# Ledger of designs, part 6: VH-VL binders against GTPase-activating protein BEM2/IPL2 (BEM2)

Target 1, 199 residues: GTPase-activating protein BEM2/IPL2 (BEM2), of Saccharomyces cerevisiae (p39960r1967to2165)
Amino acid sequence: VPLEDVCERENTLIPTIVVKLLEEIELRGLDEVGLYRIPGSIGSINALKNAFDEEGATDNSFTLEDDRWFEVNAIAGCFKMYLRELPDSLFSHAMVNDFTDLAIKYKAHAMVNEEYKRMMNELLQKLPTCYYQTLKRIVFHLNKVHQHVVNNKMDASNLAIVFSMSFINQEDLANSMGSRLGAVQTILQDFIKNPNDYF

## First folded at step 6 (VH-VL; framework fv_disitamab)

Design l34F (from b2 with light chain Y92F)
Fold by ESMFold2-Fast, scan of step 6:
Parts: sequence; C-alpha cells; structure tokens
Structure l34F (fold): chain C 199 residues (1-199), chain A 118 residues (1-118), chain B 105 residues (1-105)
Amino acid sequence: as target 1 above (199 residues)
Amino acid sequence: EVQLVQSGAEVKKPGATVKISCKVSGYTFTDYYIHWVQQAPGKGLEWMGWINPDSGDTYYNQKFKDKATITADKSTDTAYMELSSLRSEDTAVYFCARGYYEDWFDPWGQGTLVTVSS
Amino acid sequence: DIQMTQSPSSVSASVGDRVTITCKASQDIRSYVAWYQQKPGKAPKLLIYAASSLQSGVPSRFSGSGSGTDFTLTISSLQPEDFATYYCQQYFSYTFGGGTKVEIK
C-alpha cells in the first residue's frame, strides 16, 4: 500500500505503524547491541506485521508492550521490512535520481559541502508532505540510535549501510548498476549525523 | 532436522527453459527467505536473487533479472527457480540456500547441475 | 555493487601449517561477512558469520577477524580435511569473493 494512501486513510502525516514501531524502539531498544544490524526472526517480524494488519495499527489499545513482542530486534526488523516493501521509496521514484546524482557529485568532490546542503534542502522541499514528514521522523529516530553508539555500537555509518536498501527500490537500483546504493549511503549517513542541517 | 532438497540434474538444449525446485522441511517455510546461487564449472559462487515465501516478493541480481524467475508455493513448502532461453553459458550448478533478510546462508541445498548442450 | 576481493587465489600448504585468507570489500560493510568452505561436488558449508562468530559444529582452529573493509579467515593448524576452496561473502547485498583454493604442497 502506497505511503500517501496510508496517511490519507489514517488522517495522519506519518503512518501509525512507523510511529508505533519507532516509539517502542526509543522506549526500550536504543542500547541494544547491533540494533538494526542483528536480524530478528523473520517469523517474529511476520507475526508482528500480521498483528498490525489484524489488530489495527491506529487502535489506541494496541500496544507493543506485550510479551509476544519482547524481542526488540523483531520490532526493528519489522520497521526495516515495512520501508523495504513500500511501493515507492521515501526518496520517491520521481526524485531518487536527483537525490543520488547530487550525492555522487559531492562524493566525487565536484561541489563544496555548503552547496551540497543547499541543493539537498531544495530537493527535500519538493517531496510530498507525507514523504517529507515520514523521512524526517525516521532520520531523527536514527540520530537517537547514533547518539547511543557507545552502548549499541551502531553509528551513523553503520545505520546508513543497513538502511540503504530500504531507501531505493529494486527497479531504481537495477537501472543504476548499483552506483546509486553508495549514493544513498552517503545521503543517509549525513542525514543521520546532521539532521538539523536538513530538517 | 532442517533440510533443503533440490530436484535432480537436467540436460537441456539451447533455447529451452528449465525449472529447478527446492523443497524445505524441518522449519516454517514462511519464516525465512530462500536465496539462489549459481556456480559455473570451475568458477566461484554468484548470488542470483531471493524470495520471501510469505509475501511472494522477489529481489534479483541485475545480471540475472531477465534470465531467472524465482517463485514459491506455500502449500508444498517449495521454492522454484526458472531459467529461460538457455545458452551454453548457463551451464552451472544452482544452489538454493536459507537466509534471513540481510543475513548469511545456512543451510544450503545439495545443488542441481544444469547442462546446456546440443 | 560491493566488490569482494579475495586473496590469495590459491595456497599450497602442509598439514599443521597456519593458513591465512584475506578478503577486502570495496565499501565499509562493518561485520556483514560470512566465510564458507566448499569441497568438490558439495554445497558450501558455513564456517564463520558476522565476521568473527564461529558456526556451531565448526572446529575451533577456524577463526575470523576484521571489520569495515578488511577481513581475514585463519586456519591455525591445517588438517587433511581442510583442503578445500574457501569463499568470503558480504551479506548486506550478497557478493562473494573469488575463492581461495587450499591445496596440498
């Protein structure tokens, strides 16, 4: 289901499943060693996805503080899979080439940092509201994970690697011979380390 | 006992299609992804793609995108890999392997030799 | 694509020797590395995962180390059953190294 359709159906700027999963990780998972790197059981992840579908993600009585979901890595895995399975990535199919071309030029030293940040902010402002707000929420969440690196061992670089496949869909990745995956990693690392420069 | 058992060796003519099966047992089929790996004679291992048996979603190595089709049948706990428009360069042993999302492979199927010859 | 460059392509060794195989990733992949052993006509067998974790049932003479871009598989005292081809794999996006054949001297 498209991200905009979910937000419209729920009358929210950010899908409720994203908010609930990220809040639970922020509540009890920030110090988990290898958070997002160490995989949760796919069975546990699928059970959690089914629980959101069947028990209602927008139901205020639905809680992740349940013994069924004690494994924080399953909550983290569910979030990663949700992003991966979106029909259109958060950079959007229409704009992913603009985002990644900008990062490729920056990585090749073809522009200075200040110009890169200005142009990146211009691209972010062109995203649909639901995409922008969801991306912002995710970036600030990952920044919190990065802030706990002493305990969890997951800095901005680690997080950019583990999330890069979730921010570019298979079609766009295949069309680029993999060069855009490195660009996505560059973008995400900078967003996670310096979120206030972009949001 | 967790096992991945593949179908037997195939000999095909150029232009043919072949479909290899990988039947799993000893665990819940929908809890793990199934990956496919190609190994040409005397060569190394090359990843082809994966399938999530629960959703039917697939992901392919760009090199194999137009050659291979990966499917799964939840009712029979079997994953499939189909190769179309076979050429001599497709002669290889094909392995299925169990993995999590972004995880290592364990266990592996025994391999299926596909020979493409006239 | 993340490239995994494995060296050496082959090594001649004697029983009791220490064997070291190296794998270099073209990008930082942290600890997303596995090592496999393959004997002729057989499927690969997992030896090491997460760069340094020994798979259950694998002899302790096998060890893995490294993080980021440089990874090493070590066999501390080579045994007759260890003559095989070894592969590194990054499992962030599933690329294998070219393999290292460990053969008798």
Scores: ipSAE 0.000, ipTM 0.461, lowest interface PAE 14.2, mean pLDDT 85

Design l35D (from b2 with light chain S93D)
Fold by ESMFold2-Fast, scan of step 6:
Structure l35D (fold): chain C 199 residues (1-199), chain A 118 residues (1-118), chain B 105 residues (1-105)
Amino acid sequence: as target 1 above (199 residues)
Amino acid sequence: EVQLVQSGAEVKKPGATVKISCKVSGYTFTDYYIHWVQQAPGKGLEWMGWINPDSGDTYYNQKFKDKATITADKSTDTAYMELSSLRSEDTAVYFCARGYYEDWFDPWGQGTLVTVSS
Amino acid sequence: DIQMTQSPSSVSASVGDRVTITCKASQDIRSYVAWYQQKPGKAPKLLIYAASSLQSGVPSRFSGSGSGTDFTLTISSLQPEDFATYYCQQYYDYTFGGGTKVEIK
């Protein structure tokens, strides 16, 4: 289901499933070694996805403080799969080339850091509201994971690699002959390390 | 103990469809993804896609998106890969392999040779 | 698409030799690299995962090293059963190197 449709139906700026999964990881999962790299049981991930649909995940009565969901990697895996299965990525099909072109120019030393940050902020403000708010929530979440790197072994670079395929759709990768994946990794790594420069 | 067993070699005419099976044993089928890999004669390995047997969700390499269909039958612990509109270029050995999400492949099936005759 | 450039394409070696195979990723992939051995007519077999971790049951003469973009598989003392084709793989989005055939001198 499209991200905007989910937010509209729930009357929220960020999908409830995203908020609940990220809050649970922040509550008890930030020190999990290999968080987001080590997969959870796919059976547990699918059970959790089904529970969000069947048990009224948008209702206050649904909670992840349940022994069924004790495996933090299943919660993390559920979140990562949710992002990857979005019909359109969070940079959007319409704007991903603008984002990645900007990063490519910056990496080629064709612009100074202050100019890059200003132009990146301009692109971020052009995203639909629910995309922007969802991206912002995710970036600050990943920054918290990065801050716990001593315990979890997942720094900004590791997280950028793990999440980059979730931020560019298959058609856009093919159109660039795969060259834009590195640009996405560069953008995400910078966002995760320096979220306050962009959000 | 943990084993992936594939169906036998196939010889098909251009335009035909072929369906290759990969039967798993020694572990819970729905706990792992099944990946498919193509190896053309004398060539290297090329990843085709994966299936999550629990959900039925699939993900494909762009090159194979219009050629291959991956499915799974939980009742028989078997994954399938179907190739449509066969051409000579599809002649290859096809492997299934067990993998975690964004992890390495182990074990592998023994491979299925598909030959497309002119 | 992340490209994995593997070299050499072939190497001629004798039993007891040290064999080194390299693999270069077009982008930083950290340690998301596996190495496989394939013998003629057989399926690939996992040797190394996470760039440097030896798979259970694989002889200690096999080792992997590297991070970022440059990776190496080393066979410290080649045995008769090691004559095979070796492949690197990045498993972030699943591309393989072109393969290296290790053949008898």
Scores: ipSAE 0.000, ipTM 0.442, lowest interface PAE 13.9, mean pLDDT 84

Design l35T (from b2 with light chain S93T)
Fold by ESMFold2-Fast, scan of step 6:
Structure l35T (fold): chain C 199 residues (1-199), chain A 118 residues (1-118), chain B 105 residues (1-105)
Amino acid sequence: as target 1 above (199 residues)
Amino acid sequence: EVQLVQSGAEVKKPGATVKISCKVSGYTFTDYYIHWVQQAPGKGLEWMGWINPDSGDTYYNQKFKDKATITADKSTDTAYMELSSLRSEDTAVYFCARGYYEDWFDPWGQGTLVTVSS
Amino acid sequence: DIQMTQSPSSVSASVGDRVTITCKASQDIRSYVAWYQQKPGKAPKLLIYAASSLQSGVPSRFSGSGSGTDFTLTISSLQPEDFATYYCQQYYTYTFGGGTKVEIK
């Protein structure tokens, strides 16, 4: 289902499944070694995804404090799967070239840092409200993971690598021969390290 | 363009150690994981493990955990795979491949044939 | 862990024929499937990723389909250069199918 349709259906700014998964990781998973890098059980990830579909993500009685969801890597894996399966990525098909072109110019030293930040903020404000709010929530979550790097071994660079494929759709990746993937990683690494510059 | 170039064929005696290199070019080495894959003569492909060149973190297929050691050198844009205590069943072509965690492999190195014979 | 069962092990076909290769996962892997072509003495080459997405530069006669546990690679009109072994891969935990050798008659 498209992200905008989920937010409209739930009358929320951020999909409830995203909020619940990230809150649970923040509660008990931030010190997990290899968080987001080490795969959870596919069976557990699918069971969790099915539970959200069957028991209702917006239902206050549905809780992740359940022995069925003991494995924190299954919660993390469910979140990654949710992002990857979105019909359109969080940078959106319409804007991903604008985001990545900006990063490419900055990396080529064709733009000073303050101009880059200003233009990046302008692009972020053009995202639909639910995309912006969801991206903001994810970025601050990943910043918390980065802050726990001593225990979890996942810094901003590692997180940018494992999440980059979730922020560019298959069509845009194929059309660029993969060349924009590095730009996505540059953007995400900066967002994770310096979230208050952008959100 | 983007290329992964591996070291040449090796012939080793049982009990020896071999270290295979995979030099990358045409992209930023630290932006992708490097995976290693074994293919025994006339057989299929078997995944061995990956390395994140930026952090040095590795993850191994349980079958290869005590056999293979994967490393990376950021200063030379080169990944390495070392096989210890070689036995005849280690005779195979070994491939490096670029990819991500939970993603497909593209491109692949040309492969390195390791022959273990007495 | 996750087994990828590929069928057939070999197929002989004429130029212009439609060739189908199937791959069955022992567990639901969504669309986390890639297909590779390997010619004798060469490295594998990516053809299809995410079960159905054609890799840039790969001829349009190649297509992939399926989701969950059942996946298919199709070559709509076999060419002489398509002589090769084809492998499916699930890339959630990285297991390969056993391979299908395509021989041109």
Scores: ipSAE 0.000, ipTM 0.472, lowest interface PAE 11.7, mean pLDDT 85

Design l36W (from b2 with light chain Y94W)
Fold by ESMFold2-Fast, scan of step 6:
Structure l36W (fold): chain C 199 residues (1-199), chain A 118 residues (1-118), chain B 105 residues (1-105)
Amino acid sequence: as target 1 above (199 residues)
Amino acid sequence: EVQLVQSGAEVKKPGATVKISCKVSGYTFTDYYIHWVQQAPGKGLEWMGWINPDSGDTYYNQKFKDKATITADKSTDTAYMELSSLRSEDTAVYFCARGYYEDWFDPWGQGTLVTVSS
Amino acid sequence: DIQMTQSPSSVSASVGDRVTITCKASQDIRSYVAWYQQKPGKAPKLLIYAASSLQSGVPSRFSGSGSGTDFTLTISSLQPEDFATYYCQQYYSWTFGGGTKVEIK
């Protein structure tokens, strides 16, 4: 289901499932070694996904404070699966080329850092509200993971690699022959290290 | 295991050209820039330039612009740095290192010693 | 061109000592600073990135601080394996400091 439709249905700016999964990781998972890199068991991830569907887990009354979900990597895996299954990526199909072209120009030194950040902010402001707010929530979450790198061993570079495929859809990736994946990683790494420059 | 492995030591005469290789493994070659760094004997580190292996785009430190040429071969996951018109002051260890546009370097290659002598 | 002025050029220290190394950037580089350790005949090893983030596998006695133009690397209790040369780097446009050799007193 499209992200805007989920937000409208739930009367929220960010899908409830995203908020619940990220809050649980922030509560007890920030120091998990290899967070987001080490996969949770497929069975646990599927069980959690089914619980959100079957038990009304997208409602505010559902809690992840349950022994069934003690495996933090399953919560992290469920979140990654949710992002990959979105019909449109968080940069949106309509704007992903604008985002990645900007990063490519910057990497080629065709613009200075101040210009890049100004233009990046202009692009972010053009995103639909639900996309912008969801992206903002995710970026601040990943910044917290990055801040705990001493314990979890996942820095901004590692997180950008792990999440890059979730921010560009398969069609856009195939059309670029994979060349835009590096640009996505560049953007995400900068967002994770400097979230207040963008949000 | 992510590794950058460089070609072996070279001894060249003044005026010669040398080409150093940096073969990567354990990650997708096109996802990161490869940077090159010079270290003269007993001296510090000096950044030379980078290549984006995906696009072939390069950027050079002005000091090395007319001395170094950086290239990459996606089919062999190898970056190269060529030094032309060698002089004695080019004697140094040359390192390749992985990074992004605004990023630190990790990992590094083991280094390649180039000695320029008559 | 951004200059990184690193001090001191060398420091003599004993095991257990607290060692501080500083870098000053010629212009504001935010937190775009990394610190590397280099032992004789070896490649540099990343210790700290983003001015204060400790690289995975690096002992907690190493710490980085600073933002803007002034940056510090601290080794809280020097160990025998820490005798090496240390370099700061700004990675806004990739300039290294001159290095600091930490040698046995």
Scores: ipSAE 0.000, ipTM 0.422, lowest interface PAE 20.3, mean pLDDT 85

